# VH-VL binders against PDZ domain-containing protein 8 (Pdzd8): the designs that were tried, part 27

Target 1, 198 residues: PDZ domain-containing protein 8 (Pdzd8), of Drosophila melanogaster (Fruit fly) (q9vyr9r83to280)
Amino acid sequence: HQESLRRASALVSLNFVMQFLFHEFKNSNRVRKWFYRKLSIELDELISKTTTGKLLDKLTIKELELGDQFPDVKSLSVHNVELDKDEQRIENLDLLLDINYVGNFTTSIDADMVLGKKGSITLRVKQLSGMARLQFTRKPYTHWSISFLGDPELILDIESKYQGRQMQSNITNLISNQIRKAVRRKHTLPNYKLRYKP
Key: E = the ipSAE of ESMFold2; O = the ipSAE of OpenDDE; V2 = 0.75 times the mean of E and O plus 0.25 times the DockQ between their complexes.

## First folded at step 7 (VH-VL; framework fv_rosmantuzumab)

Design n3 (from k4 with heavy chain L54M I57F T58A G59N, light chain S97D; at its last look DockQ between E and O 0.39; V2 from the best seeds 0.00; counts 0 for: pae E 5.7 > 2)
Fold by ESMFold2, look of step 7:
Parts: sequence; C-alpha cells; structure tokens
Structure n3 (fold): chain C 198 residues (1-198), chain A 122 residues (1-122), chain B 111 residues (1-111)
Amino acid sequence: as target 1 above (198 residues)
Amino acid sequence: QVQLVQSGAEVKKPGASVKVSCKASGGTFSNYAIHWVRQAPGQGLEWIGYIIPMFGFANYNQKFKNRVTMTRDTSTSTAYMELSRLRSEDTAVYYCARGSYTSSGYEYFDYWGQGTTLTVSS
Amino acid sequence: DIQMTQSPSSLSASVGDRVTITCKASQSVSYSGDSYMNWYQQKPGKAPKLLIYAASSLQSGVPSRFSGSGSGTDFTLTISPVQAEDFATYYCQQSYDDPYTFGAGTKLELK
C-alpha cells in the first residue's frame, strides 16, 4: 500500500520532467536529426524486407513533426536485473512500462515506386497505448530494445496520394491495414521487437 | 450495386494450368483488393491470396506461392488467378471476393463472385 | 497460421428457434479496439455472403435476427428467430493476419 503511493508520486514527477524536457528540446536540430535517422532506418528495412518493398525504389521523409506531448508513463517497474558479479556491474536490466501516447507524431513520406510511379503518405499517430518492455544488455555488446507485450492500442490518421491526386478512402484504409499489420509484427512480443544501440 | 462475374467452369488434366477471371462492375475496381478463396467438394473455405489492382501487387498464401499468379487488367476491371501444375486435389470451386476496409484498416469481404468450378481428373 | 475452431459442426433447428454458433481462434484476433472476425453464410451452390464484420457489425441488407458478439479468441453468431431461408452453412473468418483463415463451418439444418 505505502510503496504503491510512493511509486505513484515519483511517477507523476517523472512524467512532468519528461514533458518539460520534451517541450524544451523537440525543435532542436540534434533531436530532429536523431528522429530522422531512426525513421529512415525503419523505412529502409521496410523496403528490403517486405513484399511491398519490391514495388518501391525510394522512400523520402518530407516532413517530421514530433507532436505536442511525450508519452505518459502510467506505471514503471523493474522486471529483471542481472549482475556480472566479477565485474560488479549490471549485465541485463528489464523494465516494464505502461504507456499512453496521444501526442500526434506526424510524418510525411514520399514514395518513388517502380515504373516511375509516385505516391505519398501522411501518417499521424493519434494514440499508442500498451504495456512495453524496455531491455538493456551489455552482451554480446551494449544495446537496448523495446517491445510491446501483446498488441498495443494504435490509432492512426492516414492520408495518401498517388500520381499527385488524393486517393479514395478505401485505398487509404487498405494502406492503414498494411501499416497496422507491420506494427503488429515488428512491435509485439512474441513476434518481433526493435533493438537500438545507445 | 457491386457485382463480380467469374469465368465459366473448367475441366483440366493433372499437370495443366488454369486461369480464372473475375470482372468487377458497379464500383471502383482499382481501389479494392481482390481476394481468391477456394472450396473443395464437401470442404471448407481456403484463402489463396489477393491482388491490389491499383499497384498490381499480389500476395499469396505460402501453400500456393510457387503455383499461383495473380494479375489484373484495369482497363477491363478484371482480375485473374492462374494456378499451374494442377493435381486432383485442386478440384474445387474458386471464388473471387472484394476486400473492403474500415477507417481503422479492418478488412472484410463484402462481395463475392459466383464461383468457378475446376475439375482436375485424368 | 491462426486456427479457427468452429462448433458445432451441425445443428438441427425449427423455424422460430434461437441458435448459437461459436468460433474460437488459436490466438487473439483483437487489436486497438477492433475484433478481426467476420461471419459468412453459404447456401448450397452459392457463394458465401457476408453477414457480420468486426465481430458485431451487421452488414447492410442483412436481417437484424443475425447478431455477433465476442472479442479476443471467443466469438458467437446468433440467429433468433430462425427463418426458413436461414438453413445454410455458416463460416467464421479472421482477417487479423495473413494467411486469412476460416472455421470448418456449421451446417444449420431443418428438423
């Protein structure tokens, strides 16, 4: 009981600090370049690893807006800690986070397709919520990874164009289906998780 | 009033190929996925794959990957499915179905063709 | 592949009865507030016809005596009251992940 109250108070403080830092730095060149790089890596993987990628020559990020809010952490706990007793340091650290994001992250991506065809997508993340596992490890090398436990709630707004004209709603909804399938496969355990090097 | 009209029944020998057509009318052809589903005599329904006519992109159930080809002709609003190296177990009714999507990207098959009966026997 | 277990395999009913058909997926087919479960009706010699999409949404032109419910792995189609034209085979289908899969079917027969 008393431990739960202390955790809740600390968590509220953490969320306020993270929101403050987010608003201080969301327009900085370093932060923007970091996000551009991470999104570019995901787009390149999409081209190289999916059947739809065979129709694509190049994906170009035209716009990136980080949105209005940092994800809200509703709970945080240590799931696992492993120590290297010989070296007296943390070898593995697993955290569980219950997150809720409603910050409207937005990106516009131009697609150069085979046979000279062109398309574009504007994607806005209206909500991303779920229990996530954040893992830090030092072996085989220092890195971290994040994945959702189960299927997160994900609400997207998507607008799309083909050859300069706005696509009809059904084809835009088809594109949303493909994105949601990709997210389910890449971001949910046990199927897939993303790993990031520090 | 959306309508999908398929080509007529086929009788084939083992080792041959078949190409089934599915012509759409009463709606926009290029914006909807066209799925193919088969039903062997006395059996349930089996999904074969789909094509997206706007892009010509097709995706196949792994079971059929090396024997099936899906194409389309946007000028005639017609989708095609070709199954090669036929065997007696390919005897079935082959349906095309239109994939519709909700705003959240949920897919369901709202219109179906009348079916094309394929008989594979020596 | 997501396996769809449909029960019963057959039912006998009279006009006016209430019938219930169940479908169980081998894993959850729900995501972000949507349940990726469809129900189809198929009469002999005819193509399947969509009845219910998204677990509980009634397709246009389908009588209100059909209803669907469920989420996660467990889904139900209910027909109440059964009419003479309802004697057919019913299939559940998941559209959660490729390959899409169908239940084995439930045959509703006249007593």
Scores: ipSAE 0.169, ipTM 0.664, lowest interface PAE 5.7, mean pLDDT 82
Fold by OpenDDE, look of step 7:
Structure n3 (fold): chain C 198 residues (1-198), chain A 122 residues (1-122), chain B 111 residues (1-111)
Amino acid sequence: as target 1 above (198 residues)
Amino acid sequence: QVQLVQSGAEVKKPGASVKVSCKASGGTFSNYAIHWVRQAPGQGLEWIGYIIPMFGFANYNQKFKNRVTMTRDTSTSTAYMELSRLRSEDTAVYYCARGSYTSSGYEYFDYWGQGTTLTVSS
Amino acid sequence: DIQMTQSPSSLSASVGDRVTITCKASQSVSYSGDSYMNWYQQKPGKAPKLLIYAASSLQSGVPSRFSGSGSGTDFTLTISPVQAEDFATYYCQQSYDDPYTFGAGTKLELK
């Protein structure tokens, strides 16, 4: 076994490091707060998409479990490198990653609705896999981004309740579809979110 | 039997607004999205947007984003589409349709309203 | 936006014939082995009626002479044998991504 490990590729080594770091830091206040904030922003955006007379008043994150595993990188390659000769630095770096996530990220959200009505949703990511572009660039300003090249495989386990009752499968299917559409719209090329300084 | 019944024909002048209603019966109103589609005379079908009655989420075709507002009244199982700043090009039959989902999350329009004719003329 | 190219724009047929209508999407409308493609029938002065959903699933109450096939970008609606009540306009529609878009339609006329 030791001999086989010695022959491990750089990619395998990378995955081991990332898994180690993930387990080391996933329960840290800093990392959890970061995820909480990001999710909160997304939820606020959803609320903003409701029309006048909306039933949804407030969304509250009740549970946040970052899961058991970091995404596995099945392949990594350099897609594009642009060098600035004047500055003698990398101006742009595009990496292609084949990602497979089965870490069971889970979040539970309570919804306060009008007239005192309440709903809840528990969302578990059973699988997220696809080819993604990781970009580091200095144009127009220094930032990084990650986005899928195409519609990723996304398998969700969704439980939803309204006034304590399990919602019908139609609602669950609708929610699942909305999430997939959101991923395509926001995190699939040519769409992507800019992240500030790496 | 699921049925969508729309409000009657409308005649408006350019610049005015119109609000079309779509009342659902025979099913659970809150469990399905309500889509709006229009058809100009002798033309094809154009998707306007949808509303999810359960939550009040709506998404519009960018073509109409600044002029269309979709709402609903869950107590009466009625969806509304309001179109403002009307133009002659808005002359069309407007349909509401129920968006249903397969177990895999695929959406299709299984029931349609009878249509509402809107005429925009000076 | 996903453009739907439907062909032919019109065709003539006799009762008993086999007819095929095609629809091509500007990009794939399939995901995980399924396709977000629907077919509708519309008669003059009436609302569209769902015939096929998910590319090949027959809507309840629709005669078995209607069938759909295809994946990715290419889809077909087949009517066989054509009946007298089938003369109408047919539309394909994708529900893969917003905004949902329809084909321009195919008018099936009696020869």
Scores: ipSAE 0.497, ipTM 0.820, lowest interface PAE 1.4, mean pLDDT 91
ESMFold2 (binder alone), look of step 7: mean pLDDT 92; pTM 0.947

Design n4 (from k4 with heavy chain N31S A33V L54I F55W T58P G59N, light chain S30R S97D; at its last look DockQ between E and O 0.65; V2 from the best seeds 0.00; counts 0 for: pae E 2.4 > 2)
Fold by OpenDDE, look of step 7:
Structure n4 (fold): chain C 198 residues (1-198), chain A 122 residues (1-122), chain B 111 residues (1-111)
Amino acid sequence: as target 1 above (198 residues)
Amino acid sequence: QVQLVQSGAEVKKPGASVKVSCKASGGTFSSYVIHWVRQAPGQGLEWIGYIIPIWGIPNYNQKFKNRVTMTRDTSTSTAYMELSRLRSEDTAVYYCARGSYTSSGYEYFDYWGQGTTLTVSS
Amino acid sequence: DIQMTQSPSSLSASVGDRVTITCKASQSVRYSGDSYMNWYQQKPGKAPKLLIYAASSLQSGVPSRFSGSGSGTDFTLTISPVQAEDFATYYCQQSYDDPYTFGAGTKLELK
């Protein structure tokens, strides 16, 4: 067993490091605040930019659980690398990652809707898996991004209430489908979000 | 048995508005999506949009450029589609359809209204 | 928008024949082994009727002589054997992304 571990691939080693770091820092105030802010931004965009948002007055995150595991990287390869010889640096780096997440990320959101109506939703990510492109680039400015190459497999455990009533399974399937569509529109190539250095 | 019953035929002039109703029975109105599809004479099917009755959230085909408004009355299990600034090209049979989902999230239209004929002419 | 190309536009067949209708999407509508593809039957003066959903699932109450196959961008509806009541217009439809779109239709006529 020890000899087997010593011969572990660089990829296996990377996964172990990431898992270790995740468990070390997931409960830190800094990491939790970062996730909270990112989720809040997404919710704000939902309210301000979508038809659905027109019926929403306020979205409030009531629960945020980062889960038990970091995403597993099943494969990692260089898709594209561009070097600036003059500056002796990497100008662009595209990595392809096969990602499998089963860490049970969970969030609960309360919705204040128009006409005083109220709703709530609890989302637990049972599985998220697919091929993704991780890009580091200096063009037109230094930034990074991560986006799926195609429609990722997304399995959600969803609980939803409206005006205090538990929603039926067909509604949860509807919600799941809507979230899947959102992932396609926002986080699946050719669509992606630019991320800035913190 | 699930049924969607639509309002009767309409005759309108260009520039006018029309409001078509779709009453659902035999199921849970708030558990499904109501879609609207139209079909011009001798032509194919064109998706107009949908409404999620439980929340009253609509989604429209941008082709209609804000001419369409979808609403619902949960107390009567009735969905409404209003189309304004009517043109001759809007002459068609308008259908409501129930959107259902598999456990994996695939959507299909399992029940349809009988259709409402709209004639737009001067 | 996702364009749905349906072929043929029309075909003639006899009762007892095997009929195949194809539908091609301009982009993949596949997800997790299935696809957001549906097939409908429409008779004159009537609303469309669901036959197949999720590319290959037979709607309850629809005869087993109807079957759907395909994945990604290429799909097929098969009727075998054709019955007298099957002469109608058939449409494919994607529910993968907004706006939902239909094929132009295939009219199945009696030979």
Scores: ipSAE 0.821, ipTM 0.914, lowest interface PAE 0.7, mean pLDDT 93
Fold by ESMFold2, look of step 7:
Structure n4 (fold): chain C 198 residues (1-198), chain A 122 residues (1-122), chain B 111 residues (1-111)
Amino acid sequence: as target 1 above (198 residues)
Amino acid sequence: QVQLVQSGAEVKKPGASVKVSCKASGGTFSSYVIHWVRQAPGQGLEWIGYIIPIWGIPNYNQKFKNRVTMTRDTSTSTAYMELSRLRSEDTAVYYCARGSYTSSGYEYFDYWGQGTTLTVSS
Amino acid sequence: DIQMTQSPSSLSASVGDRVTITCKASQSVRYSGDSYMNWYQQKPGKAPKLLIYAASSLQSGVPSRFSGSGSGTDFTLTISPVQAEDFATYYCQQSYDDPYTFGAGTKLELK
């Protein structure tokens, strides 16, 4: 009884602090540039490394909005910890977080395609919820990574256009299918981890 | 009234190619995906791939990638599947199927063609 | 590739029976509230017909005696009561990841 109440109170405090920090920094140039760089790297890999990328001349990020909320942490626990006893330092720290995100992250991407064709997609994340693993490690170098365990809930609003006209809903839903497949392949354990430097 | 009508039966020798057609009616051809699935005699179903008619973009099962070509003709609402370097084990009924999506992006095959029988024999 | 294991490979039933066939995926096919499992019926000489999508959603025009259940890796198709037109082969299929794969089929035969 008393342990569960203490955990709940600490989580409420954590969530208040994180929401405060998010609102203070979400429009900072440094934070926006970081997200722009990471998304641009992923788009460049799409074009340069796939045969389907041969249909794309250029992808341009037209809009990037971080939304109106930071993810709520519903539970937090230590999954694994490894120590360097000589230095009293953490070598590896592995956290499990049950998160609920409803912050409406939004990005718009324009595609210049071969033969002068043009397309665009606007993606808004209405909900991303699930158990996530946050790992800090010093090997092979100091970095952290985040991935989802199992079945995250992902609700997307998608608008798509081709040659300036809004696409029929079945084609927009096909695009949603492809995005959800890509997320499953890249960001959901056991299939993949996404690594970030601190 | 969605209907998929496929081309007739084919008999081919090993090493030849075959091109199967799938004509769609009763719906907007460019708004859907066309999948190809085959069934060897007495066997189950095997997915070959799909084409997205609005862009002409195919996606192939890796098993067939170097032997299959999927195309379409938007003006006639027809999808095509060509299989080259035929082998006796390519003997099967070849189906086209229409892919539809829910708002969450769930795909299901709502309509199927009648099938095209391919026999590859020496 | 995700392997689909159907059981049994065949079964015999009388009109009026309740029959159950199962399908097991080699990994979870659940994502964001959807279980990516479809069931098809195929009668001799005819194309497959969609019965159930998303594990439990009944396709339009399919009789209510067909039902699907399960999530994740384990799925079940139930026919109750079996009728004369239900003697056919049934396939499960995952649409979670490429390549899409089908079970080997379950043949429902008249006892």
Scores: ipSAE 0.459, ipTM 0.785, lowest interface PAE 2.4, mean pLDDT 83
ESMFold2 (binder alone), look of step 7: mean pLDDT 91; pTM 0.932

## First folded at step 8 (VH-VL; framework fv_rosmantuzumab)

Design q1 (from n4 with light chain Y31W; at its last look DockQ between E and O 0.58; V2 from the best seeds 0.66)
Fold by ESMFold2, look of step 8:
Structure q1 (fold): chain C 198 residues (1-198), chain A 122 residues (1-122), chain B 111 residues (1-111)
Amino acid sequence: as target 1 above (198 residues)
Amino acid sequence: QVQLVQSGAEVKKPGASVKVSCKASGGTFSSYVIHWVRQAPGQGLEWIGYIIPIWGIPNYNQKFKNRVTMTRDTSTSTAYMELSRLRSEDTAVYYCARGSYTSSGYEYFDYWGQGTTLTVSS
Amino acid sequence: DIQMTQSPSSLSASVGDRVTITCKASQSVRWSGDSYMNWYQQKPGKAPKLLIYAASSLQSGVPSRFSGSGSGTDFTLTISPVQAEDFATYYCQQSYDDPYTFGAGTKLELK
């Protein structure tokens, strides 16, 4: 179908532009500071909102590497758009994206724990893919959010240390399990349904 | 050979507390997680929670959070579950189970203790 | 809480039969390529024994006459052929979200 091929070509063009911009700006201090702030906010929420966070005194981001590639967008559609009639600007924008990320985003986090104990985690995202919802909204205040619909694929490479010693593989896999649970609880929605009157 | 050996049967009155032990042998205790599951007479299985022995971090089923305490002693490779303010509905067999993980982080229970029978009666 | 509906509650079979037990979760328990469904066998007076994890992965030491299938919400445990030692109660269990929950059980009885 000629229309299907045109849409595929547009997505390829978008992906090339985003990859070009990513590689031009990934080493910029402004982009890295933005990601540092976002990750710091998520870590602060972890400390304040989880039972295991009460064991943690301080989390320090020691390394933040944005990786080799920007996420590849396999499909993109607008699910909902709401406008502010008076100002003619977007009040709410919902996008559905089918993404595939293999860019190896890497971060290293040191943990100062209660009773003077120390830990560290190096996390590399080998793959993150699935259907995601990206929402931009102005209410209750201007912000954005991203959530995966249904069943994303998340492959992590984790190195972990406790009291200066590398942890055994089962403990590292336990940490992976806990990270996956946290992501699942916060960033995964129930089964998505589009309801239309037949 | 991995083995989980639990403490013996307990008989308690309502309002009392019980502490059940689960001693691990044949493997590295601090490398795994210990779950607790109970089964009332003639009933199915009910998950109580787990403890991560290396850090002593418990995670409880909210149903029990106000009454359960999970601890461990790494020097004896033993996990403990204490249930307080007992009532007759707590009469059950209490099991410990070892949580192991695949490389993708999928948890499965590979070894179970023999069970500890708790009877709560006036 | 994720409810696990297990069917049937009891089942009669002879040695050599093929039996199936179903389990339905009240929501999808699939995430990142894994279906968070486990199957256990329990004999009277004994602890549960893991048969199947991740919906279809056979635990070490479990005979190949046991198999699991399904994903998302609908899961099946199949025993074929049934042997004398298979008369027991079988439970499904989800590990997708806390609290972990079990089905009510299916008792497999000698016909």
Scores: ipSAE 0.606, ipTM 0.847, lowest interface PAE 1.3, mean pLDDT 84
Fold by OpenDDE, look of step 8:
Structure q1 (fold): chain C 198 residues (1-198), chain A 122 residues (1-122), chain B 111 residues (1-111)
Amino acid sequence: as target 1 above (198 residues)
Amino acid sequence: QVQLVQSGAEVKKPGASVKVSCKASGGTFSSYVIHWVRQAPGQGLEWIGYIIPIWGIPNYNQKFKNRVTMTRDTSTSTAYMELSRLRSEDTAVYYCARGSYTSSGYEYFDYWGQGTTLTVSS
Amino acid sequence: DIQMTQSPSSLSASVGDRVTITCKASQSVRWSGDSYMNWYQQKPGKAPKLLIYAASSLQSGVPSRFSGSGSGTDFTLTISPVQAEDFATYYCQQSYDDPYTFGAGTKLELK
């Protein structure tokens, strides 16, 4: 076992480091707040920009569990590198990552809907896997992004309540389908979200 | 047995509005999506949109977005589709259909209403 | 929008024949294992009836002589052997993305 570890590839080493760091810091206030803010931004966007959002007054994150594993990187390769001719610095870097997540990320969200109606949803990510493009670029401004190349494998455990009643399986399947559509629309190429301050 | 029963035939003039109803029975109305599809005489099927009855959330084909309104009454298990500013091209049979999902999230229309004939003529 | 190209527009067959109808999507309608593809049968003056969902799953109550195959962009509905009650119009439909779209239909007529 020790000998095998000595021969570990750079990729294996990276995964170990990321797992280690994740376990060390996932419960830190800083990391949790970061995830909370990111998720909140996504929820706010959902309310403001979607038809569904027009029926939602407020979304509140009640629970946030980051899970027990960091996504595994099964492969990492350079897809594209562009250098600035004058400065000889990287202007664009595209990396391809094959990622597999089985860390059971879980979040619970309460929804205040129009007419005083209330709903809640608990989402657990059982699996998220696929090929993704990680991009670092200076064009037109410095930013980074990560998006799947195609529809990722996404398995969700969903619980939903409306007005205090547990929703039937067909509704949970509907929700799952809607989430998939959202992933495709926002996080699957050619669609992607720009992230500032790489 | 699940059944969708639609309102009767309508005859309207151009510029008018029509509201078609679709009453569901034999199942859980609030657990499924209600889609609306129309078929012009001798033509194929055209998807208009859907409503999620439990939440009252609609989703419209952009072709109809500014003219169509979908609502529901959960107490009577009835979905409604209102189409305004009618044109002769809106002459068609309008169907409601129940949208169901597999456990993997694939959607299909398993039950259909009998259809409502709309004739738009001056 | 995803266009569904269905072929042929019409075909004639006899009872007992094997019939194949093809549907091609302008883009892939596959996600994970299966495809968001459905097949419907419609008889004159009647509402469509679901035959196949998720590309290859037979709807309950539908005879086994109906089968669906294909993945991604290319799909096929097969009827074998054709029965007298099968003469109707058939439609493919994608539920992968909004707006949902149907093929133009294939009319199966008695030879």
Scores: ipSAE 0.779, ipTM 0.899, lowest interface PAE 0.7, mean pLDDT 92
ESMFold2 (binder alone), look of step 8: mean pLDDT 91; pTM 0.933

Design q2 (from n4 with light chain R30S Y31W; at its last look DockQ between E and O 0.60; V2 from the best seeds 0.65)
Fold by OpenDDE, look of step 8:
Structure q2 (fold): chain C 198 residues (1-198), chain A 122 residues (1-122), chain B 111 residues (1-111)
Amino acid sequence: as target 1 above (198 residues)
Amino acid sequence: QVQLVQSGAEVKKPGASVKVSCKASGGTFSSYVIHWVRQAPGQGLEWIGYIIPIWGIPNYNQKFKNRVTMTRDTSTSTAYMELSRLRSEDTAVYYCARGSYTSSGYEYFDYWGQGTTLTVSS
Amino acid sequence: DIQMTQSPSSLSASVGDRVTITCKASQSVSWSGDSYMNWYQQKPGKAPKLLIYAASSLQSGVPSRFSGSGSGTDFTLTISPVQAEDFATYYCQQSYDDPYTFGAGTKLELK
């Protein structure tokens, strides 16, 4: 076993490092707050930009569990690299990643809806896998992004309640479908979200 | 047996509004999506939008976004579609349909209303 | 919007024949092995009736002579053997993304 580990590729080594760091820091206040803020931003965008959002007064994250595993990188390659002609500085870098996530990320969200109605949803990511493009670029400003090349494999465990009642399976399937649509619209090429300061 | 029963035929003038109803029976109204689809005479099918009855959340085809309003009454298991600022081009048979989902989130329309004929003429 | 191109627009057949209708999407309507394509039958003066969902799944109560196939952008509905009650208009529909869109329809007529 030790000998086999010594022969591990750079990619395997990277995965081990990332897993180690994830387990060490996932429960840190800094990391949790970061995820909380990011998720909150996404939820706010959902409320402000969608028709559905007009019926939502407030979304509150009640639980956030980052899971027990970091995404595995099954492959990593350079898809595109562009250099500045004058400085020979990297202007754009596109990496292709084959990622597999089975870490059971879980979040619970309460929804205050119009007319005083209450809803709640618990989402657990059982699997998220696919090819993704990780981009670092200076155009038009320095930023990075990650987005799937195509529809990723996505398995969700969803529980939803409305006015305290457990919703039927058809509703959870509907929610699943809506989430898939969101993934396509926001996180699947040609769509992507810009992230400031890599 | 699931059944969708729509309101009767409507005759409207241009600029007017129409509200069509779709009453569901034989199933759980709040567990499914109600879609609206129209068909102009001798033409194909055009999706208008849907409403999620349990939450009252609609989603409209952008073509109709500013003229269509979808609502529901869960107590009577009835969905409503209101179309305003009617034009002659709105002359069509309007259908409600139940949207069902597979475990993977795949959607299909398994039950349809009988249709409501709308005639818009001056 | 995803455009659905259905062909042919009309077709004549006899009872007992094998008929194939094609639907082409302007972009892929498949996700992880699932194809978001449905087929409907409509007779004059009647509402559409679901025949096939998820590209190849037969709706309950629909005769086995109806079958669907395809993935990605190309899909087919097959009727074999055609029966007298099958003369109608058929529509493909994608539920992959909003807005949902239908093919222009294929009218199957008796030869």
Scores: ipSAE 0.764, ipTM 0.891, lowest interface PAE 0.7, mean pLDDT 92
Fold by ESMFold2, look of step 8:
Structure q2 (fold): chain C 198 residues (1-198), chain A 122 residues (1-122), chain B 111 residues (1-111)
Amino acid sequence: as target 1 above (198 residues)
Amino acid sequence: QVQLVQSGAEVKKPGASVKVSCKASGGTFSSYVIHWVRQAPGQGLEWIGYIIPIWGIPNYNQKFKNRVTMTRDTSTSTAYMELSRLRSEDTAVYYCARGSYTSSGYEYFDYWGQGTTLTVSS
Amino acid sequence: DIQMTQSPSSLSASVGDRVTITCKASQSVSWSGDSYMNWYQQKPGKAPKLLIYAASSLQSGVPSRFSGSGSGTDFTLTISPVQAEDFATYYCQQSYDDPYTFGAGTKLELK
């Protein structure tokens, strides 16, 4: 019983520190550019890896707002750590986190489509909750990845326009379906076994 | 109210092509997705693909990719499926179905056409 | 492709019976609060009719004697009580990933 109280106290302190750092740095140009770059990479992968992405010429991020809070960490454990003593660096780090996010991350994306058509999407993340696995590795190349164990909770607010006009709700809901499918294919463990294996 | 009406039965020889139509009435055609599903005699259902009419974007089951073309005409609220290089195993009833979405983005088929019977025989 | 194994292939029942039909997917079809499993009824010479979507949601106009349950890989359609108009073939279908796939069907016949 006392052990569970000590873990709870440590998690409260961790969450406080993370929220403090988030609010201190969320508006810095370096942090915003980092998130902009990461989102751009994900959008480029969407275009190259999906059938519907073949119909898009260019995606432009018009707005990127990091929201009003950092994800709340309900539990944290180290799943794996490997060190490279020759370079004095962490070679592999594998974390499991139970997170609850309601910080309203918001992005607006303009799409240039085939035949000169134009669209835009404003996406807000209302909730993202679940057990996440964060992996950091330096070989064969430096990268990081995130995936979810099982069935995360993901709630999105989506607004969409086509040719300057607001789309009908069924079309916006179709876009939500496609975004959820893309996230499911990329970040759910059964679908990302190639990144998981050395 | 909402209705999907398909073209009539077809009899074709192997090697020919067929084009089936699906006309929507009683709703906004461009706001929905049109799926195509077939059923061979005495068999279950097989998904062929869909088209998104507002953009004209098709998505095909890989099995049919080289033989199927899906198009639409928004001015007549009509979707089309063309299947080429017909074989005897293409004998089936071909259905169109309208895809609708819940507010969370879950797709469900709310209306089906009456079906178009295709017979491929020498 | 996600394979759908539907059981039984056929069954006989009397009006008033409780009937269960099962469907097993070759991988999980649940994600983010949705289970991507649909159930259809088809009578001879007719188009399929949607009964249940998202594993347990009843389509408009479908009687409450139809119910669906399950998550992950295992799903069940229940008809209770069976009525005379319920003798038909029933199909499960996953919409989790392309291509959408259907079970082989379960024919419900009057005993």
Scores: ipSAE 0.560, ipTM 0.835, lowest interface PAE 1.4, mean pLDDT 83
ESMFold2 (binder alone), look of step 8: mean pLDDT 91; pTM 0.935

